# VH-VL binders against a9jty4, part 12

Target 1, 144 residues: a9jty4
Amino acid sequence: MAKKRDSPKLIKIKDAIKLINQEVSLIGIVLEQREPKQCRNNDWICTLRIIDDTYPSPGLTVNVYSRTLEQLPQIKNHDDMILFTRIKMQTFDSGKRVNAACSRWVSSFALFEGEDLILHADEDTSAVFVWDGTDAPPASILAK
Below, E stands for the ipSAE of ESMFold2; O stands for the ipSAE of OpenDDE; V2 stands for 0.75 times the mean of E and O plus 0.25 times the DockQ between their complexes.

## First folded at step 4 (VH-VL; framework fv_teclistamab)

Design a24
Fold by ESMFold2-Fast, scan of step 4:
Structure a24 (fold): chain C 144 residues (1-144), chain A 122 residues (1-122), chain B 108 residues (1-108)
Amino acid sequence: as target 1 above (144 residues)
Amino acid sequence: QLQLQESGPGLVKPSETLSLTCTVSGGSISSGDYYWGWIRQPPGKGLEWIGSIYYSGSTYYNPSLKSRVTISVDTSKNQFSLKLSSVTAADTAVYYCARETYDYVWGSYDYWGQGTLVTVSS
Amino acid sequence: SYVLTQPPSVSVAPGQTARITCGGNNIGDKSVHWYQQPPGQAPVVVVYDDSDRPSGIPERFSGSNSGNTATLTISRVEAGDEAVYYCQVWDSSSDHYVFGGGTKLTVL
C-alpha cells in the first residue's frame, strides 16, 4: 500500500487571517507584486498582495523568502493565480495588522497559467487532494 | 501597551565594560517573532545600530563593533542586555533599546525605549 | 562598508512639500525605512519597506525607492514635522543595519 505524506487542506483567506501563528494553505489571485529586496542570511524577499472571493482589495500581504531571485515567484500577468502551501500567518504594525510568511524551509508556492480561471468552490467539499510540494495542482481542478 | 526601559551605569571608565539592560513590560520577549536591538547616538551625531537578538539567543552585530559587543536575553526576567568592552570616549552616546520586526514589518524598529546617556570618562 | 548619503538639512515653508533623499549604491534592491527624531526624543518610524506607513502616521508622509536613490516626501508640512530624519537599510553582504547621516528638516 502506498504511503502519502501530509498535504494540508486549502482554506479561504477570510478564515486564514484568524489563524495567527499557524500554518495555512490557500490560493489567491495576485493583485500586486513588489520588487524583490535583500534580507538576512543573504536571502531575498518579495511581497505579494493576494485576493480571493472572501477577501477583496487591498488583500492579504504574503512575504516570500528565497535564496535567489530566480526562485522567487515570477508573476507575468495582472491576475495570475498562486497556490501557497504551509505559509505562516503573522501580525505586524504592533499587532494591528496581519500578513503571511512563505519561508523557503517549510512553505512552497505554485503559479498557474491562465488569467481566465475563476475561483469557484468545488461542490464536493469532502474531496481531498494531496501535494508534496514538488508538483502543482492542474489548473483544471481549480476551475471546477 | 508595550514599553521598553534602559537601565545601567551612566558613567563608565575608559577600558572598562559598558553594561546596559532593557526591561520589557506590557508584552513578552518570547512571544511573537521579533528581534530586540540596541541603537546608539553620540551627542549631536547620528544613529548607529549596535546589534539585535532573537529570544532563542540568535544574534546579529554591527561588524565595526562585533569584537567588543555581546547581546544576551533573559526570558525569565523579560529583559535583554548589552555589554560593550574596552570602551573609549568615542563610545559616549545615548543608548536605545528597541523592538525590531523581522518577518512582518521587515527591519523597522517599531517601539523604542526613552534612551539612556552613557558617558565614558575618567 | 555600505554608506547611505543624506543631505544635512532641508528647509521648507509651512504648507509646502519637503523631499529628503537617501543615496546608496543599488539602494532600490534594499528595503528603506525612515525615522523621525524630534529634538530630545527617541526615533519614530514614519515609513517602512520603501513606501508603507505605520498606523497613526499621516498620509502626508510617503516614500519611494528606485535605482540609487530613496526619497521621503512630506506634503503640507507643519511646524510639528521639524525633526531630524534618518533612512535605514539592511546590508545583506555584511548582515547589518546601516543608517544615513540624518537630514534636519527646518520649517521656517
Scores: ipSAE 0.373, ipTM 0.732, lowest interface PAE 2.6, mean pLDDT 82

Design a25
Fold by ESMFold2-Fast, scan of step 4:
Structure a25 (fold): chain C 144 residues (1-144), chain A 122 residues (1-122), chain B 108 residues (1-108)
Amino acid sequence: as target 1 above (144 residues)
Amino acid sequence: QLQLQESGPGLVKPSETLSLTCTVSGGSISSGDYYWGWIRQPPGKGLEWIGSIYYSGSTYYNPSLKSRVTISVDTSKNQFSLKLSSVTAADTAVYYCARETYDYVWGSYDYWGQGTLVTVSS
Amino acid sequence: SYVLTQPPSVSVAPGQTARITCGGNNIGEKSVHWYQQPPGQAPVVVVYDDSDRPSGIPERFSGSNSGNTATLTISRVEAGDEAVYYCQVWDSSSDHYVFGGGTKLTVL
């Protein structure tokens, strides 16, 4: 089952890529989403590339794991914003590449519609988001 | 510089166990970045995946061969090995060992040994 | 058991584009890797994860994967590209790698 934790501190992608083998929480804009793929042990994986103001294109690759297609991020629009909580920074290919793993046992995500986020910010409203139902939303992003 | 080298008998009698070893040099087998696998190719035919192993001992096997195949790893010798029991003429093939670059989901085989021909004949 | 279907052969003239297909049920849901095997040699990966290229592989090698068909495209074909090409996927339902039957590329 999901593991309860205190509200995470958000960091920028520029800082996250230095924290190999550590859990980080961060917000990014979805630059690209690849179609979901089947992986080992009959799980599903969805690969996203995300950017923020400190880390532009090609961005950070995040692999999101789930037992079902329906539990993967449902990105509606390019430029949707996503919050990742406690994703694990990793290297592979002899340390030449960096990515992050979002595991539903430890990690969570929340989707924000890009247009709604801009509209809500302008009108003193909170971003509309879709939670995965596994973990409580981080306090720092729950501001309305 | 990574090198993989297959070794073992080139001739095995029907019903016996085919045993091959892959020696890894220029890199460590004790790495979370890689699986290590065996692929075979019967003369004039295509590639068939046999199985793979992680340095912890975790294995995956081709279901068609699973009852006869065992892959093991010896991290102290930087080697991994294949045993295929109850062989028949259908097991005659060039056997390759190879490294799979692993990103926690799946990977491609990025380094291969030269291959060794194993003939099953009495 | 999951099966990948490749044409047995493709022939092209130098400078032309070769397209090698790999058919499989819902193969777009799987990551496809492509290997080049020159005569008498071990295979070499030329495209992995549908469309990525290893360092050292020329840009004229590219891949795509959608629906029931993955395709390896080799543009501006050279005599040295002559080889048998194999596609490969991981089949999650039985946790094993499956290879296609191979396509012999002949440069005329």
Scores: ipSAE 0.241, ipTM 0.716, lowest interface PAE 3.6, mean pLDDT 83

Design a26 (at its last look DockQ between E and O 0.69; V2 from the best seeds 0.00; counts 0 for: pae E 5.1 > 2)
Fold by OpenDDE, look of step 5:
Structure a26 (fold): chain C 144 residues (1-144), chain A 122 residues (1-122), chain B 108 residues (1-108)
Amino acid sequence: as target 1 above (144 residues)
Amino acid sequence: QLQLQESGPGLVKPSETLSLTCTVSGGSISSGDYYWGWIRQPPGKGLEWIGSIYYSGSTYYNPSLKSRVTISVDTSKNQFSLKLSSVTAADTAVYYCARETYDYVWGSYDYWGQGTLVTVSS
Amino acid sequence: SYVLTQPPSVSVAPGQTARITCGGNNIGSKNVHWYQQPPGQAPVVVVYDDSDRPSGIPERFSGSNSGNTATLTISRVEAGDEAVYYCQVWDSSSDHYVFGGGTKLTVL
């Protein structure tokens, strides 16, 4: 029986940082992307710093792991948004700092390029409404 | 707090084996994902990595020293050791033991011993 | 063998900014760590993973890494910053931790 993947409830970064060792789903604006690095296991890691209105500074560091460079997030614009699903909140620096891990096995991400504005995140349905600034109605994206 | 301390003879004769032990306190060698390494520094020169060991006994060595180096770990004593065979004057250095961070990527040495000078002399 | 190149010395006046470079082929794809070694002391990590700073290290210390050059920046340099600084990377091609030659920072 395929465990009904409970639609991940989107939470704000300010709340996510309190959920150490838990899997969370969240959306943020990408402020920084570090150059990809190779891991000891030959995977690749891309480190992102993301923010939202609840956590504008210093932002949440998210490590994205992949088998190939091509599978890593390709951030094109400074205001790109990224949706993370089931990333694991972690601590480092002896518990003094918080980051998150986007595992290639458990987690997923979706990039929203351009000047797309997140109008609403429904916490109950995990629906994200994206508006491109045009007269078109906002598009609803369900977090898979 | 984690502390590392090198111990062993400060004088070794040429062709003999240099033997050092690093005693770890304030934490267990077998706890967490860390490697434990040796780094040396000849007088007035830079740092040279010798090798590292995981608590399971898995090792990796500097290729230039691999044939002469053996690193071992004793989890019961919370120690790890270095043996360098067939020493010459070129092996005179301050020897440091240090903890190597392990978190998916290749890490830094975040805790160091104070170092011990080993002189190779007749 | 993979080589890290550092200038042998950098001099800066107190209160100014010191920049120490570490050159290496495609070093931007590697994790660069920086150590401070005061005279007669063991090295201490001041920057790890290119730009992360350990707890207890002043914010004056920062790092960057891109292309073929990593840089340690020390702002508002103090007399106590006088030391030799080393960069370090792992070279996967040779399975070797490589240190730079070290840069002596002199505070004038």
Scores: ipSAE 0.377, ipTM 0.790, lowest interface PAE 1.3, mean pLDDT 90
Fold by ESMFold2-Fast, scan of step 4:
Structure a26 (fold): chain C 144 residues (1-144), chain A 122 residues (1-122), chain B 108 residues (1-108)
Amino acid sequence: as target 1 above (144 residues)
Amino acid sequence: QLQLQESGPGLVKPSETLSLTCTVSGGSISSGDYYWGWIRQPPGKGLEWIGSIYYSGSTYYNPSLKSRVTISVDTSKNQFSLKLSSVTAADTAVYYCARETYDYVWGSYDYWGQGTLVTVSS
Amino acid sequence: SYVLTQPPSVSVAPGQTARITCGGNNIGSKNVHWYQQPPGQAPVVVVYDDSDRPSGIPERFSGSNSGNTATLTISRVEAGDEAVYYCQVWDSSSDHYVFGGGTKLTVL
C-alpha cells in the first residue's frame, strides 16, 4: 500500500471558515504566535493567528498540537508565512466562533520566512518543514 | 440570554451530603462547546474550583475534594448537579455554578450563576 | 499541588494604572484567566487565555504571562474597578483549575 503523495488543494481563509468539521489546506501570514502551553492531555500547543488576502485581522486562530516543543512552529519574523495541510475547521461558543486544529495525527505544516520563500519553497532548502513526526514531509506539498 | 440558577438546601448538617442543582435556561447543556462547573467561596475568602462536567458525563474534580465530590448532568432537564459528601463547617461557602466556554483546548468561565449560600451547622 | 500567589491588596489613584501579579512556577507555560469580583457579586471574566478580552470588557483591561509571573493591567482606573481580582490556571499535571488567593484593588 502506497501513501498519498498528492499536493493539497489550497483554499483561502474566507472559504475555509465555512467548512466546519472539514479538513482544509491553506497558506497564511502569521499575525500572532503565543508561547507554547500544555493542555489537559499534556500535549504542547502553539496558538497562531493567521491572515491572508481574503481574511484580515483578527484572522483565523489555529491550534498546533505536538508531543514536544521542538516540533511546534518556530516563528522568527513578522510576515512569516505558514502552510497548513489538512487542518480541521471547528466551531465553538454555539457556532459563534471558529478555530482550526493542526493535529499531529492528520495535519502538517510548513513554515516559510517572508514572501520570497513562498515563490521558491519547493526549490529552496531555506524553507522550514515540520510534519507529524511519524513520516517524512511530502515531497510535493507545495506543487499546485 | 443565558442564565444559570443554583438551587438546593441552604443548611446542611455536619456529616451529611450537600446537594445542589444548576438550572440552565436560554442555552443547551448538550453542546460540545462547553463544560459546566462548580466553584465555591467561603465567607470572606477566595474562590476554590470544585469540578466540571461535559454533557457526555466526563468529569474533572479538584484533587483536594475528589473523594467527596460527584458532579452529574441531566440533559433532558438542562441541569447539572453537585453532591459533596461528609460535610463539615469548612464546607460553608457560597456555591456558584458556571459555564466554561471550551475551544477544544482551553476554557474560561464566561457565565456564572448568582451563587447560593450553604451553611454547614447543626 | 500547584500554587498561585497574588498580593493581598493593591491601591491606585483614579486615572492611574494598576498592575496585579499572579506568581506561579513556570506559569508562562499555562493559560491564565482573570476574574473581577465586585463586592457581593458573582465573578466576571475580564481577561482569558493570558491576554484575550471578552466582548463587553473595556480595552483598559489587558494581560500578559511570561516565565513565573502573569500580570493583569488596568489602565485609567475608575472607581467602578474596585473589586477583588483572581487569577486562574489549568494545571495539566493534576488536571484541575487553581485560583490565586485574590487581590483587592482599592481606588483611593
Scores: ipSAE 0.420, ipTM 0.778, lowest interface PAE 2.6, mean pLDDT 84
Fold by ESMFold2, look of step 5:
Structure a26 (fold): chain C 144 residues (1-144), chain A 122 residues (1-122), chain B 108 residues (1-108)
Amino acid sequence: as target 1 above (144 residues)
Amino acid sequence: QLQLQESGPGLVKPSETLSLTCTVSGGSISSGDYYWGWIRQPPGKGLEWIGSIYYSGSTYYNPSLKSRVTISVDTSKNQFSLKLSSVTAADTAVYYCARETYDYVWGSYDYWGQGTLVTVSS
Amino acid sequence: SYVLTQPPSVSVAPGQTARITCGGNNIGSKNVHWYQQPPGQAPVVVVYDDSDRPSGIPERFSGSNSGNTATLTISRVEAGDEAVYYCQVWDSSSDHYVFGGGTKLTVL
């Protein structure tokens, strides 16, 4: 018998930073992106700093891993929005700082340039929307 | 606190083997978070990376030195070692041991020994 | 093999900003590390992963890396900053670390 993991639910960054070693789903505005780097195992990494209305400073650092450079998020504009699913909250610097890991195995992301929309992910859908009524920039609807 | 200390002969004859040991104290060489490296600097010249070793014994070597270099680790003594065979005057340098941070990306050398001068004299 | 190119020397007046460059093909896709070596001493890392500082390194030291050039920037330069500075990357094509030739910073 194997233990089923809880499904991540969308939460605000202020709450996510308290959930160390847990998988969370969250949405934020991309404030910064570091240049992509090649990893030791020939994967690629880029590092983002994201914010939301509950955590505008200093923001949350998210490390995004992919097999190829082209699979990394392609941030086009200041204030693009990104939705992360099943990213793992971690500590570093002797527990003083928090970041998150978006692995290529268990996590995913969706990048949005669109307008305000109701954040919705229903049963079996491949679409995720930005939560309506936020002060964040809007995101486009994505559907399979 | 972590310290690295090089030891070995300061004088080596041409064609012989240079042999150095780095003793690690205040930390464990068996940590999976680090590689352990050797870097040298000929007098008045720049830094040259020699190679590195993981505590499991996996190594990387500078291609220019690879045929003459062996790096080994002894986790029970908390030490790693350098052997450079068939030395010439060109191998005269200060030799440093150092700790490399290991993660998803290639890291930096964050702790260095004080260095030891090895002179190859004919 | 992969080559990192640094200017041999940079001179700057006290209180001004020094910029030390490290050139290499696609260096922006590599993690760049910067070491300060005072005369007669072992190197000390002052910037790692392009732009991060170890504990104890003043905020005057900063780094950037994009395209074919990485840059170490030292603001409000002091006489104590005189040293040789080396950049370093890993070259995945031949599996070895490469150092730049070093840049002597002189504070006039």
Scores: ipSAE 0.110, ipTM 0.682, lowest interface PAE 5.1, mean pLDDT 84
ESMFold2 (binder alone), look of step 5: mean pLDDT 93; pTM 0.946

Design a27 (at its last look DockQ between E and O 0.66; V2 from the best seeds 0.00; counts 0 for: pae E 5.3 > 2)
Fold by ESMFold2, look of step 6:
Structure a27 (fold): chain C 144 residues (1-144), chain A 122 residues (1-122), chain B 108 residues (1-108)
Amino acid sequence: as target 1 above (144 residues)
Amino acid sequence: QLQLQESGPGLVKPSETLSLTCTVSGGSISSGDYYWGWIRQPPGKGLEWIGSIYYSGSTYYNPSLKSRVTISVDTSKNQFSLKLSSVTAADTAVYYCARETYDYVWGSYDYWGQGTLVTVSS
Amino acid sequence: SYVLTQPPSVSVAPGQTARITCGGNNIGSKYVHWYQQPPGQAPVVVVYDDSDRPSGIPERFSGSNSGNTATLTISRVEAGDEAVYYCQVWDSSSDHYVFGGGTKLTVL
């Protein structure tokens, strides 16, 4: 009997850019976003540039697709972080550059707003934890 | 590398059909990554989009011309064509063929032919 | 019947910055493409997707788009920039590409 769910491991952007045509999970700081646009099929797209400690320049471009404008990530602050799950690494510009696609069918994202968020990963980066700066215990948001 | 070249009669009589062919070299019209378009420019005036075609035969037409326009593709000859029926002097223009880039959004025309003048006159 | 409005002409001294506008209702929700057409030549795309520059186009060409106005900016203008410039969008309500009327850039 074959399993129905397959969740890729969390990796760093420097490693993700080597995994063309594969699905990866990433976390990064949103460096910039372009205004949302309507696609040919009336879906919506916004384009983000994200960075992490392994790939601070030029950053990774991620195209996020949704059915409605309201379902796109709503980036509000300069310290916002985004977790992508099962995004597809791709090449563009005749193979000269790498980007990623966050589809509305297989991918997902989680946005963590503001400066007060503390984010921890375990030793093998199999899980991501969020803590809001209070005495409350950290919450898990991704696990293998 | 990629080149587009318009061809066809430069003189067309009123009420007849204007017919042009665009020959593509250095690339394939059957690539699913592009649409193929026609744009015209009357002498001394601006650009007007006529329409576009995908290699499967799907078309988009300028609503103001739609009743008179047919765009078709011949993938075996690596060509696409324009027919504009019932022409008048207002259809005198330089006609360009061009390639439209496609990703998930409406792209630009990144390669253009040199253009061919078609004059509608008795 | 989406309409793009461009000024008919813009004049600028060499070495200065030219700004060419393209007005349209909620144009910020559309991707804007800009074409340069020198006299007697076919158009050439100089900016696409609002602000992206094709390979081979000098960095002094840039674009922006928000609200009801898109702008093509040409810094350090040269005599060779003298041309007519067109903006273009797709209008999803009528399923066709629309060009602006064109702006003649004159380098004084």
Scores: ipSAE 0.094, ipTM 0.676, lowest interface PAE 5.3, mean pLDDT 84
Fold by OpenDDE, look of step 6:
Structure a27 (fold): chain C 144 residues (1-144), chain A 122 residues (1-122), chain B 108 residues (1-108)
Amino acid sequence: as target 1 above (144 residues)
Amino acid sequence: QLQLQESGPGLVKPSETLSLTCTVSGGSISSGDYYWGWIRQPPGKGLEWIGSIYYSGSTYYNPSLKSRVTISVDTSKNQFSLKLSSVTAADTAVYYCARETYDYVWGSYDYWGQGTLVTVSS
Amino acid sequence: SYVLTQPPSVSVAPGQTARITCGGNNIGSKYVHWYQQPPGQAPVVVVYDDSDRPSGIPERFSGSNSGNTATLTISRVEAGDEAVYYCQVWDSSSDHYVFGGGTKLTVL
């Protein structure tokens, strides 16, 4: 019986920052994207700062690692949303601050463009419901 | 609170070996992802990186000094050391030991010793 | 060898903004760290990873990095800010930490 890999539950940033050294899945609005830098192992790193309604300031810093520049998040607009899956919560600044790592091996991300509002995160299915402001029912997106 | 302190002779003769030790207190050299480095500053001049060591013994050296520099670590004593061979007057400087962060792969030096002046003179 | 270029000195009146530049070939692709060194003291990091501040460093200190120039900005300069400031990068091609020549900030 293939152990159903428990789909990581989406959590809010305020809760994620309490889960040091744990893998979490979360969604946020991108406030800042730093210029990509090259790592020691020749990988690339892109640093994002993301927020949600539970953690509007200063936001969560997420380091995204990739083998190539093209595989890094391409933020096009202000207020783009990003879904992270299985990012590892970490500390920096001698343990005084919290960030997260999106590794190329374990983690994944998905970008959402536009004025879509997140209405609900299903904790059981790790689905995000997006509402476009119309009378149409919200669309569900599964976290991969 | 993490503290670093340099120790060693303040005077070295030309052609001899400069030897310094950095004693770390308030934290373990083996704890966390940090490198431990040596930086020097000749009187009235700028900073020069000498080299860095990881607690496992992995080292990086300034290419211009590599042939003369040896950095070692003693985790049991919570110390790391610098040896610079064949010294000349050009090696007269304040020598600092410092902790190198590893938060974003290439870190900054966030904790420094007070520095120790080493004069090369006959 | 990779070289970082800083102006030797910058003078600013109290309350004004000081800008210290650090030039390097494609420095924007590197993380830049900034140190403050008061006379007779050890350096202290004031900005790291281009624009991050360590805990305890005033918000008056900020950093930016793009293209061939990194900049340390000190707003509302105080007499206590008088020091030599150094930029630093890692050169991955030679596995070498490189410091700039330092900039002496004088508060008039």
Scores: ipSAE 0.476, ipTM 0.825, lowest interface PAE 1.3, mean pLDDT 90
Fold by ESMFold2-Fast, scan of step 4:
Structure a27 (fold): chain C 144 residues (1-144), chain A 122 residues (1-122), chain B 108 residues (1-108)
Amino acid sequence: as target 1 above (144 residues)
Amino acid sequence: QLQLQESGPGLVKPSETLSLTCTVSGGSISSGDYYWGWIRQPPGKGLEWIGSIYYSGSTYYNPSLKSRVTISVDTSKNQFSLKLSSVTAADTAVYYCARETYDYVWGSYDYWGQGTLVTVSS
Amino acid sequence: SYVLTQPPSVSVAPGQTARITCGGNNIGSKYVHWYQQPPGQAPVVVVYDDSDRPSGIPERFSGSNSGNTATLTISRVEAGDEAVYYCQVWDSSSDHYVFGGGTKLTVL
């Protein structure tokens, strides 16, 4: 278990929506998943809405891009937690609405089922959320 | 306040090239957020997509028209244009230019010109 | 060649709900956009990305898309909703936009 200094700092969704055109890392609870779609470059898109303790329903829309269906997040239920690393905040609908893009080139995600998740963090580093199935998860990992 | 206006001859002779220009006002064609496209509608028929262009010059064309169609962009004039060669009576239609949202909204044409009727006749 | 199938016409009374379908093989894997074309006018997008509405479009317009069928739903229909409605998708396998044949909505 180790801290990762070069990982981006985790921020809350309320702060992320202000960082248009910037890369952010954040963790949220999956509120909704749309059916996967093929887009113009033949990538597959999985659209999720996520929430945290600072940004409730309807949440932040995140488009996750992947070359194949199998590499998209496989959400089993809407209470699953997801960690996004280096997703890009962006606008659509003529700048009126905000979403985020999790690109296959610079972004990543980690999906955590249920409560099996541990927080490993240090000052001036990104929080590291590690699922191991045996450790009790923090009461609220979103409190960071 | 974004407006698109089609212009060009309303009559074209068979075998000649149909040429139309779309003038964009209230917004810039040199935007990474949009493609710019042409859609046509023959009398009494539905909408048929012709093609789209990005301000860099990258294009997509309807495969059924690909051998005859060229779309070009002139960012200095804030215009884009359609050329359709070797026209026949089947090319008689109202021609629309429109803005296509790229990236998040895939293929949504959110602003349209009023359309211009082009009749192919001797 | 990818094909979208729409019924040619739908009739409803004012205040009722109209449902216009758009059929396509695995259309649920594609983003569906809906356009309203009043007689003699240019089309206007009323629903995009399956279920999102552009600014200025009333909330009584909604959409869904799953499996082989997308649906445009117009609740509390008004006379001003009379138009031909077209669905549209980008077909990634052929890199082109496909429109449905259009559905004429008649408000009786």
Scores: ipSAE 0.286, ipTM 0.718, lowest interface PAE 3.0, mean pLDDT 83
ESMFold2 (binder alone), look of step 6: mean pLDDT 93; pTM 0.948

Design a28
Fold by ESMFold2-Fast, scan of step 4:
Structure a28 (fold): chain C 144 residues (1-144), chain A 122 residues (1-122), chain B 108 residues (1-108)
Amino acid sequence: as target 1 above (144 residues)
Amino acid sequence: QLQLQESGPGLVKPSETLSLTCTVSGGSISSGDYYWGWIRQPPGKGLEWIGSIYYSGSTYYNPSLKSRVTISVDTSKNQFSLKLSSVTAADTAVYYCARETYDYVWGSYDYWGQGTLVTVSS
Amino acid sequence: SYVLTQPPSVSVAPGQTARITCGGNNIGSKDVHWYQQPPGQAPVVVVYDDSDRPSGIPERFSGSNSGNTATLTISRVEAGDEAVYYCQVWDSSSDHYVFGGGTKLTVL
């Protein structure tokens, strides 16, 4: 579970795409979010594309899974930031493409408004934190 | 270079068990969060999904086939296998093994074996 | 059980646009994948997640999905596009993948 584990070490997307089948934690700017869809066992999924200073448009695709629509990322602006904790890097298309899975069991995310908050990981960031895949209420702050 | 290769008898008698193995090379079944599946196609007909497995042994089966299907994985041999019991002529088909791209979501199948024809006849 | 409906065949002249539909109840809420199966070959994914295209698939292939209909569109059709095309979704009510019946594209 991400909540019960040590604080994540953040890496850049350029480095994350080389860590196939591994869990990574990273911060990105949200370029867009697809409309939520249903997946196996009635879980909900939404797809985000994110960028950072090492990995520009079209960005990294992240599939976010949740039991309910309300617990999926609620992106207000496309310059909003998102912190992903312990998402899994994957390949497809004969290894030519990479994406990441933010699963409800081991991963978590936190939303930040505007790029000015990128360096802050505490309550001063005005971050919105959600479930890390557990049934417990989310912690207000993720320690770094 | 990931490759999938089906193998097993091309002829099975009615009422017996159809048994196929998919050998994965150029990649590991136990690495990553991929599902590994079986899809079949009767001659001149469409595709029918049979089921899929995660390397831990977790499975999903087509409800129409669930009572007769078992999919298993052998990570030491980098293989996964299909057993379909009590076969009839309706089970005559080309059988494909394939890799599903994502965990926790129905994904596209990005790598396929070439397929193997299994004929059910006496 | 969930059913996907495809027309059995579509015929187009070279250079024209082919549109292959996949009908399903509330299919717009599901991710639709499209496979091309040339005669005697294994299927190849040409569109995934409604509208995304794998590496190596030309931009002539595109997809859309809304309401009760998903559509695979092939513009500037070439003879090499002749194949049977299948749509695929996950049916959450019975936990299985459903394929459409397939549409044979003939380039006249």
Scores: ipSAE 0.013, ipTM 0.609, lowest interface PAE 7.4, mean pLDDT 80

